# Ledger of designs, part 9: VH-VL binders against a2bn08

Target 1, 238 residues: a2bn08
Amino acid sequence: MAEARLQRLLRVYVLDTSALTDTRLRSLLGSGSLDEAVRRFAELIASVRIAYGVEVYMPPTVYEEARRFLLSNGVTVQSFEALAAWITIKPPTRHEIRIPASIVRDYVEEVRARLARGLRVAEEHVRRAFEAGGLYAAETASREARREKLGAIIRGLRERYREATRHGMLDSVEDLDAVLLALEVRGVLVSNDEGVRRFAEALGVISIDPPKFISVLQGLLRHSKTGGVAREEAHSTS

## First folded at step 17 (VH-VL)

Design w15
Fold by OpenDDE, fold request of step 21:
Structure w15 (fold): chain C 238 residues (1-238), chain A 120 residues (1-120), chain B 111 residues (1-111)
Amino acid sequence: as target 1 above (238 residues)
Amino acid sequence: EVQLLESGGGLVQPGGSLRLSCAASGFTFDDYAMSWVRQAPGKGLEWVSSIKGSGGFKYYAKSVKGRFTISRDNSKNTLYLQMNSLRAEDTAVYYCARHEGVYDYYFDYWGQGTLVTVSS
Amino acid sequence: NFMLTQPHSVSESPGKTVTISCTRSSKDIADDYVQWYQQRPGSSPTTVIYEDNQRPSGVPDRFSGSIDSSSNSASLTISGLKTEDEADYYCQSYDYSDLWVFGGGTKLTVL
């Protein structure tokens, strides 16, 4: 039963948005545009499905997010459709999936901590703005200088706030759906988000990052070519 | 009184494995996140790994990720650190520490530590 | 990623005041709370300051913590220095990427 489970685990994968948008994938799938990377990814998924029966899943929410992202970043509709053709879109059965209350509690604590960090970031930027106000007063600074300084402060706030509140945490329903789907189908979650992976692990879901995923798929194909040559050589000598 | 008692340290060869334990008493164990912090001889403190009260959420330093596994048995009030693929650089006193604060950002209680020596 | 930098050593006479600095290499020191730990020779660390400036029960009021955003530094101040204060002191903070981060430690010698 353990071996069969392991074998199944190697055949079923669930992708979150990061699995398709990870910048490292370009280097692994070949040099070039994001469009080319997507096409190559489609071919890879197709190949392993045909050769080994590997199944790749994605929740509808992740699908829509990925679609929006990829198309807005220069991926053609044709390339995207080529990829989508080899991915099974399936929603998790949310009402049937149970999450331990202890996990929820720990998650709530994490959320609270992040919110507090966000607030501290905001407070710091208010302080900075206040201190800068004397130097960039209407009497002492040009309108342009004031505008530029304010813009810089706001940009800094946004960046730091996002970093403080979003990084390393399950912060989207799309990501949650991916984890839940992986749990339901007993698959391996593919994600480059440590927060998502941590949550998955807490639920007993195995996760790998996108580069590892690509490596695994490529490895599968390499072994099939060597096994086929050995079988052909064995048949020719008999 | 809060007590943390580490055990399991010893001499191991490079590439070897060791499992550390920390027995906790004097508080509700599952309400607190726990950590391992190590100190190489004559060096400073280095955080190694943390685990939340439920045991589900685990955190690792980059230096030990993929080699070490933190776990806990709340029924036994015990924290564990499974160390695999040990390196000379892992030689240190390993402390068990309890998290505290509104967001578990600091350590309020420390054990006496257990020495791990990795040497050929 | 950030580092917390401390002076390697500080020394002062009994009864005097000493300050140990902890400087964050990146981002703002005020983004996360800073804690301070005392480690006497041959002993385990103990918390002397938490959440920038709070003292645990049993820690004397001669220990104080502060944050200076302008220098991106935290400071531990020990007034009325006593022989028993001779120890290594470590600052600690939190970062999302590096998680729990310690300074390199400062050896305080009481002359």
Scores: ipSAE 0.637, ipTM 0.857, lowest interface PAE 0.9, mean pLDDT 91
Fold by OpenDDE, look of step 17:
Structure w15 (fold): chain C 238 residues (1-238), chain A 120 residues (1-120), chain B 111 residues (1-111)
Amino acid sequence: as target 1 above (238 residues)
Amino acid sequence: EVQLLESGGGLVQPGGSLRLSCAASGFTFDDYAMSWVRQAPGKGLEWVSSIKGSGGFKYYAKSVKGRFTISRDNSKNTLYLQMNSLRAEDTAVYYCARHEGVYDYYFDYWGQGTLVTVSS
Amino acid sequence: NFMLTQPHSVSESPGKTVTISCTRSSKDIADDYVQWYQQRPGSSPTTVIYEDNQRPSGVPDRFSGSIDSSSNSASLTISGLKTEDEADYYCQSYDYSDLWVFGGGTKLTVL
């Protein structure tokens, strides 16, 4: 059972959205465009599937998000479909998957902490707005200046609030689905999100980042080529 | 009375491994997040790793990520730090510390520390 | 990512008041709580201030913490300085990127 599990871990991968949107993918795949990178990625997945039986999974929610993102960023439908052809779209069986209550408890605690920090950020920005209002009174500042200042404060609030409440934690159902699917299929989760990986680890799911994933796949193919040449040379000398 | 007692420190060669332990007593161990904080000789405090009460959620400093593993055995009231691929810069007194606050944002109790020396 | 910057050392005579600053390099100091730890020579750290200005049980009221948003800094103030206050002091805060972050520490010498 342990050997079978190990073999499966090496052959089964689940991708979250970040696996496909990682900015390093272009460089890793030697591509000048995202579209080309996606095509090369498709070829890579196809090659390892054929050679080693590697399976790549994606939840439908992740698939839709990735599709939207890639198409909106210059990836052609053809390139995307080429990639999708080699990815198994499977929803996790959510009603059958069990999560330890202790993990849920810890997660709730994190959420609470993040909400509290978000509130602190908001309070601080209210303070700033109040102080700024004194400086930008209608008698001393133009409407445009006031609008600009307010806009800056709001932008700052949004940015800091988002960072305070979402950074470093599992914050989407798509990512959750990826973790759950990885758990279910006993696969390796591919993600560059630390919060997602942390949650996965808590559930006993192994995770790697996209660069490592690409490296692993490329490595597999390199070893297959060297083994084939050695076999051909051995047959020619006999 | 809350007590934290570190052990497992010693001399190790670069590239070597060491496992630290922290025995906790005087409180409900699994209700608290725990951390390792280290201090190089003559230097300041550096957070190393943290683990939530359940043992599932783990946090690492960038400097040790991939090399160190934090864990806990709640049945034994013990915190662990497995240190692999040790480097000279890992030389430090390692403190076990308990988290406190609603959001585990500070350390309220510290152990006496255990010295780890990485040297050829 | 942020750093907490402290002065390397401060000194003052007994009975006087000393202030140690802790400046956050990015974001707002008020975004997260600041704590202060005391470390006497040859000893482990102890908490003297938590949540910006709260004192643990057993810590004298001579110790106080404050936040100054205008300078993006926290301060530890020790009034009525005693010889026993000679120690290293560390500020600490939290960031979602860097997680638990300590200042560089300040050596307080009582003259």
Scores: ipSAE 0.646, ipTM 0.860, lowest interface PAE 0.9, mean pLDDT 91
Fold by OpenDDE, fold request of step 21:
Structure w15 (fold): chain C 238 residues (1-238), chain A 120 residues (1-120), chain B 111 residues (1-111)
Amino acid sequence: as target 1 above (238 residues)
Amino acid sequence: EVQLLESGGGLVQPGGSLRLSCAASGFTFDDYAMSWVRQAPGKGLEWVSSIKGSGGFKYYAKSVKGRFTISRDNSKNTLYLQMNSLRAEDTAVYYCARHEGVYDYYFDYWGQGTLVTVSS
Amino acid sequence: NFMLTQPHSVSESPGKTVTISCTRSSKDIADDYVQWYQQRPGSSPTTVIYEDNQRPSGVPDRFSGSIDSSSNSASLTISGLKTEDEADYYCQSYDYSDLWVFGGGTKLTVL
């Protein structure tokens, strides 16, 4: 109840890239396409801004990343611009924002751990490659078979290495900018990335996932309709 | 000698709240990440939450996210677990455990545990 | 994510050797270290193996850990089995999504 109250009190939101690229966005907004979802999202943001003064922010870096992603995934320029029109693009004042050294320390430890895990993944794949090399020797296997096997090992390495080093971790400057902006404007960060949210929490920034964000905005609009009807009924009876 | 002593367990109704504590001694507390691990009656071990030494980064199992909050007071050498919106499935012995190894891969010391029973 | 699967129970006579397996359901068992914990009835867990095959101080050399990548499994081996070894044993590893993951546990009975 206290968390819900706190969320109701906050009228400022900051979006990271995941807020716009969340795969659940279509279902949440009742759309058949990503383009339609973006349009509906724009309308939703517009509505809450007009009705309640809700402000939605995005760092320029996130804006560019989101733009690239959405346009490459079938969203029209018009739909994207419609959304962008209701989002305030603002860079965080990076030189004025302070991060406690303890948070930096924790982050460095996490980075080091991830790097070490990545190395282990690499070592394992080297072992696999070595063993495969024995089985796919030039004398016993075709060049094509060897190439295919090596390709598979490399693909596996890339996938597992990425997972080991990046999954669930703040791993982009765009996401960092979103966290910093949220801190600066005292807004709620909208993100589906656990690593980003963890970092935000460490800084005292409240975060919610995209489904919750959509739910909150939709909830606001539902309450305004009921309050307006109650006010109109109260004025008609007086 | 490293010692971990849990407290705060008890009987609570569904939807209720409880705060667990773990008093640590015998080591530099803030140098170690700490975790809560629970064990339902007759069941296995389940990780619940972890917190790094500085107290900045917190980790939660999916089953407790949004309901539980881990924290620590390094000045008191104490680990905490605030449990809200408790459910029957949260019934377990809760162990305090110290992280060790390369980048906190495992738990080297465990407390005796404190029993939390969620029942109407 | 992954699961660690252990046999529910194993039994052996004193003086013999027993092996408990821990199989990872996905990815590679060698991606992350595996640990083993012993839990005697009515007691808290204690670490008996860490980082695949390392023994903490105080753990007898009868306890050993190994990794088999071919079967995607880790194993705890207890040689010269003693009555005091009767306990539940849990394997544990790390996942980037689920973080610290335990096996279901194995009950070892000394006959």
Scores: ipSAE 0.692, ipTM 0.868, lowest interface PAE 0.8, mean pLDDT 91
Fold by ESMFold2, look of step 20:
Structure w15 (fold): chain C 238 residues (1-238), chain A 120 residues (1-120), chain B 111 residues (1-111)
Amino acid sequence: as target 1 above (238 residues)
Amino acid sequence: EVQLLESGGGLVQPGGSLRLSCAASGFTFDDYAMSWVRQAPGKGLEWVSSIKGSGGFKYYAKSVKGRFTISRDNSKNTLYLQMNSLRAEDTAVYYCARHEGVYDYYFDYWGQGTLVTVSS
Amino acid sequence: NFMLTQPHSVSESPGKTVTISCTRSSKDIADDYVQWYQQRPGSSPTTVIYEDNQRPSGVPDRFSGSIDSSSNSASLTISGLKTEDEADYYCQSYDYSDLWVFGGGTKLTVL
């Protein structure tokens, strides 16, 4: 089983949504548009699958999320379907997957810490609103000016609250499914999200970012070209 | 009572490796996140790395990510820091520190430190 | 990544009061907790203030912490100065991106 895990780490990958939506995808694949990048990505995955048996997985939840994003950003249905044809869409078998209780305990403690940080942000913005209200206690400013100031404080609260509570944490079921599938198939998770990668690595899942993933696949094709040339020369001398 | 004792420091050449240990006693080790914090000679404190109670969640300062690996053995009440590709700028006293409670915002107990010197 | 700026040194006579400032370079200091550590010469750090203004058990009530949003700074105030308070003092805060940041430290001399 140890040999099987090593082989999967070399040839088995699971994509989260960020692996398909990474802003660097177009330049890494030498494309002028996102649609062209998706087509080249499909060709790359197909080539390494055929030549080396590289398997690429995606949960259905990630598939739907990625499809929605790509189609709304100028990728044709034909290009997306060409990519999907080379990706195995498989739900994690959630009822069979086990997560250590100590990892869950650490995650719960992290959530509590982030809720406390969020409360502190809220308290600060309540204080700011109270101080701003003091400046407008009388009819010092118009009703429109008061409404604009309140709106700015609320927008600031929302921005800082999101940063304090959600930044860098696993907080979606789509991301969880990608991690669970990678654990189940003993594959490498491809993600640019540090929170998702940290959670995966806490469970013993190896993770790489999308640029590294592209580099690995392109490197495999370079070895195929090198091996093919050397094998052809050896055949000629036999 | 709570005690933290670092060991494993010494003189090492640039590019070399060291493994620091921190022996913990007087508390339920598994319940606490732990950190390494360093202090270069004549300089201030700098956070290096942290690890949660399970040993699964790990955090690194940008200056050491990819070179240092934090780990813990909860059966031996010991925190570790594997330091690879050492540089002169890593020269410091390295402190082992315990996080307080579930919030993990500060360090309530510190060891006495172990000196790491990186020079040719 | 943000920075915490402290004065390099402060001094004051026994019995007097000093305030050590800690100014945050970006984002609001009031949104994240601030801790203060004392490091006496030749010793490891110890916590004197946590979560802005809380004292650990054993820390005298002449140590206090506060936050000033208008200057984007935290303060450590030590009243009734004693010779034993002579030490380096560090503020520390946390960024929600999992980063623990220390100030540069302030050397307190009690003359």
Scores: ipSAE 0.593, ipTM 0.806, lowest interface PAE 1.8, mean pLDDT 87

Design w18
Fold by OpenDDE, look of step 19:
Structure w18 (fold): chain C 238 residues (1-238), chain A 120 residues (1-120), chain B 111 residues (1-111)
Amino acid sequence: as target 1 above (238 residues)
Amino acid sequence: EVQLLESGGGLVQPGGSLRLSCAASGFTFDDYAMSWVRQAPGKGLEWVSSIKGSGGFKYYADSVKGRFTISRDNSKNTLYLQMNSLRAEDTAVYYCARHEGVRDYYFDYWGQGTLVTVSS
Amino acid sequence: NFMLTQPHSVSESPGKTVTISCTRSSKDIADDYVQWYQQRPGSSPTTVIYEDDQRPSGVPDRFSGSIDSSSNSASLTISGLKTEDEADYYCQSYDYSDLWVFGGGTKLTVL
């Protein structure tokens, strides 16, 4: 039973959005474009499914997000469909999945801490705006210059606020669905988001980053070719 | 009174392994995140690893990722640090420290530390 | 990534006031709380300031913390310096990218 479980863990994967949007995918797959990378990825998944029975899953929420992203970034519908053909779309059974209360508690504390940090960032930017907009600067600066300065402050606020509240944390329902699905199917989560992976770990879900995932799949195919040649050579000498 | 007592330090060869323990008392252990902070001889403080109260959320410094594992047993009020593939640069006094109970952004109590020496 | 930079050493006579600076290399110092730890020779660190300017119970009011956004730095000020204040002092901050970060420490010598 333990061996069977281990074997299953190596054969079942769940992808979050970052698994498909990782900028390193092009390099890993030897592609010049994102469209080509997606096609190569589809072929890779197809090959390992056929050869080893590898299953790749994605929640519907992740699927829609990935679709939107890929198509908006130059991936053709044909390439995307080629990839989707080898991915099983499955929602997690949310009402049946239990999360330990201790994990929820820790998560709530983290959310509260992050909200407080966001507020501090906002307060600091209000202060900066106030100091920058002093009465004297208003008299000498053109309307355009003021607008530019305000724009810079707002952009800074957005960036810092986002970093303070979202970085390194599970912050989307799509990512949550991916973790829950991985838990349910007893699969390996593929993600490059540290916050998502940390949450997965807290629930006992194994996670790997997209480069490792690609390496694993490519490795499987390399071993199958060597085993097949050895078997053909053994049969030809008998 | 809050007490933290480290143990498990000693001399180890490069590439070796060591497990540190921190016994906690005087507070509700599972309500607090805990950390390991180390200090090389004559050097400053360096954060190593942290773990939240549930034991599920773990954090590591880049310098120890993949080599060190933090864990806790809340039933025993004990914090652990499994150190593998030890290097000379890991030589330090290792302190266990308690996080503040709400935001986890600072350390309010420290142990006395345990010395780890990595040398051939 | 950010770093916290402290002077290596400071010295002053008893009864005087000393200030130790802690400068953040990136992002705003005011975005995250700064703490200060005291470490006497042969002892473990103790918290003397938390949340920029708050003192734990038992820490004398001679110790104070402040933030200066213009210089992107925090400061620990010790007034009425005593011989017992001789120690290493570390600033510390946190963010979700770099997590817990310590300054390099400052050795305070009471002359």
Scores: ipSAE 0.619, ipTM 0.851, lowest interface PAE 0.9, mean pLDDT 91
Fold by ESMFold2, look of step 19:
Structure w18 (fold): chain C 238 residues (1-238), chain A 120 residues (1-120), chain B 111 residues (1-111)
Amino acid sequence: as target 1 above (238 residues)
Amino acid sequence: EVQLLESGGGLVQPGGSLRLSCAASGFTFDDYAMSWVRQAPGKGLEWVSSIKGSGGFKYYADSVKGRFTISRDNSKNTLYLQMNSLRAEDTAVYYCARHEGVRDYYFDYWGQGTLVTVSS
Amino acid sequence: NFMLTQPHSVSESPGKTVTISCTRSSKDIADDYVQWYQQRPGSSPTTVIYEDDQRPSGVPDRFSGSIDSSSNSASLTISGLKTEDEADYYCQSYDYSDLWVFGGGTKLTVL
């Protein structure tokens, strides 16, 4: 039973959006552009599927998110579709997946704590705005200076609020779907998001980051070339 | 009365392993996040690891990641710290601490501590 | 990762007032709550201040906490010093990246 789970850990992976959008992928794939990196990623996934039967899954919600990001950042539709051809798009069977109530309770407590921290950030920035109002009153500063100062305070509030409430936390349905799918298929989750990985591991799902994923796959192919046997493309023969 | 009692400390060689326990009583154990905090002899407090009530969400200081594993058995009201690949700098008194609940950023109850000494 | 820096030791006469500082190395200290713990020799820590300036039940009102955003520091102030206040004092804060961080500790001697 332990041996069967180990073999699935070597052969079944689930990607979240960060697995396709991690900025380190260009250098790891030796690419000058994101479009080239996506094509090389597609070739890598195809090669390990043919040589070792490695399967890569993605929920439809993650697929659509990744597609929007990549196409808006210079990836051609041809390159994206070449990648998608080697990824199995499957929704998690949400109605049948069970999560311990105690895990959900812990998650709710974390959300509550983060909301409290966000309130503290908001209160601090209200105080900053009040103090700035005394220094930038109309009789002592230009209208442009007052607008710029207020804008800076608001941008600071938004930045610190997002950090306090959302950094390192599972906060989207796309991320949840990736975790649920990995649980369902007993696969390894590939993500660079600390909150997503922590949630997955709380449910017993093993996770790795995208650079590690690429490194493992590249290592498999280098090992195969060094002492391997020639292998055919399993589903592109004609 | 809330009570936390650590045990399992002792003398070990570098590279060795040790398992600490913390017996909890006087409160509903699985409602509370728990932590290990250590203090080297004559030095200050250092957070080591935390675990939420379910036992599923775990957090580690960078200095212990990959070497220490926090766990809990809610049926026995016991918190654990499995320490592997011990180093001299892990020598410390290890405290079991309870998080205040909704104010989880502070520790409201502490155990008496158990001494771990790592030396050859 | 951020650090909290405290003076190693402070001393003052009974009846006087001391202030122990706790300086945060990065990010604004005012955005994250600061706690203060007292530890007597051979004893477990106990909380004397939480959420910057709040006292738990049973802590004397001569203990107070404050935040100074300009120096990016928190302070514990103990007025009317008593010999029983001799202890080590630790500040502690929490950040979503570094989690629970303690200061190095300050030994208070009441001469």
Scores: ipSAE 0.550, ipTM 0.787, lowest interface PAE 2.0, mean pLDDT 87

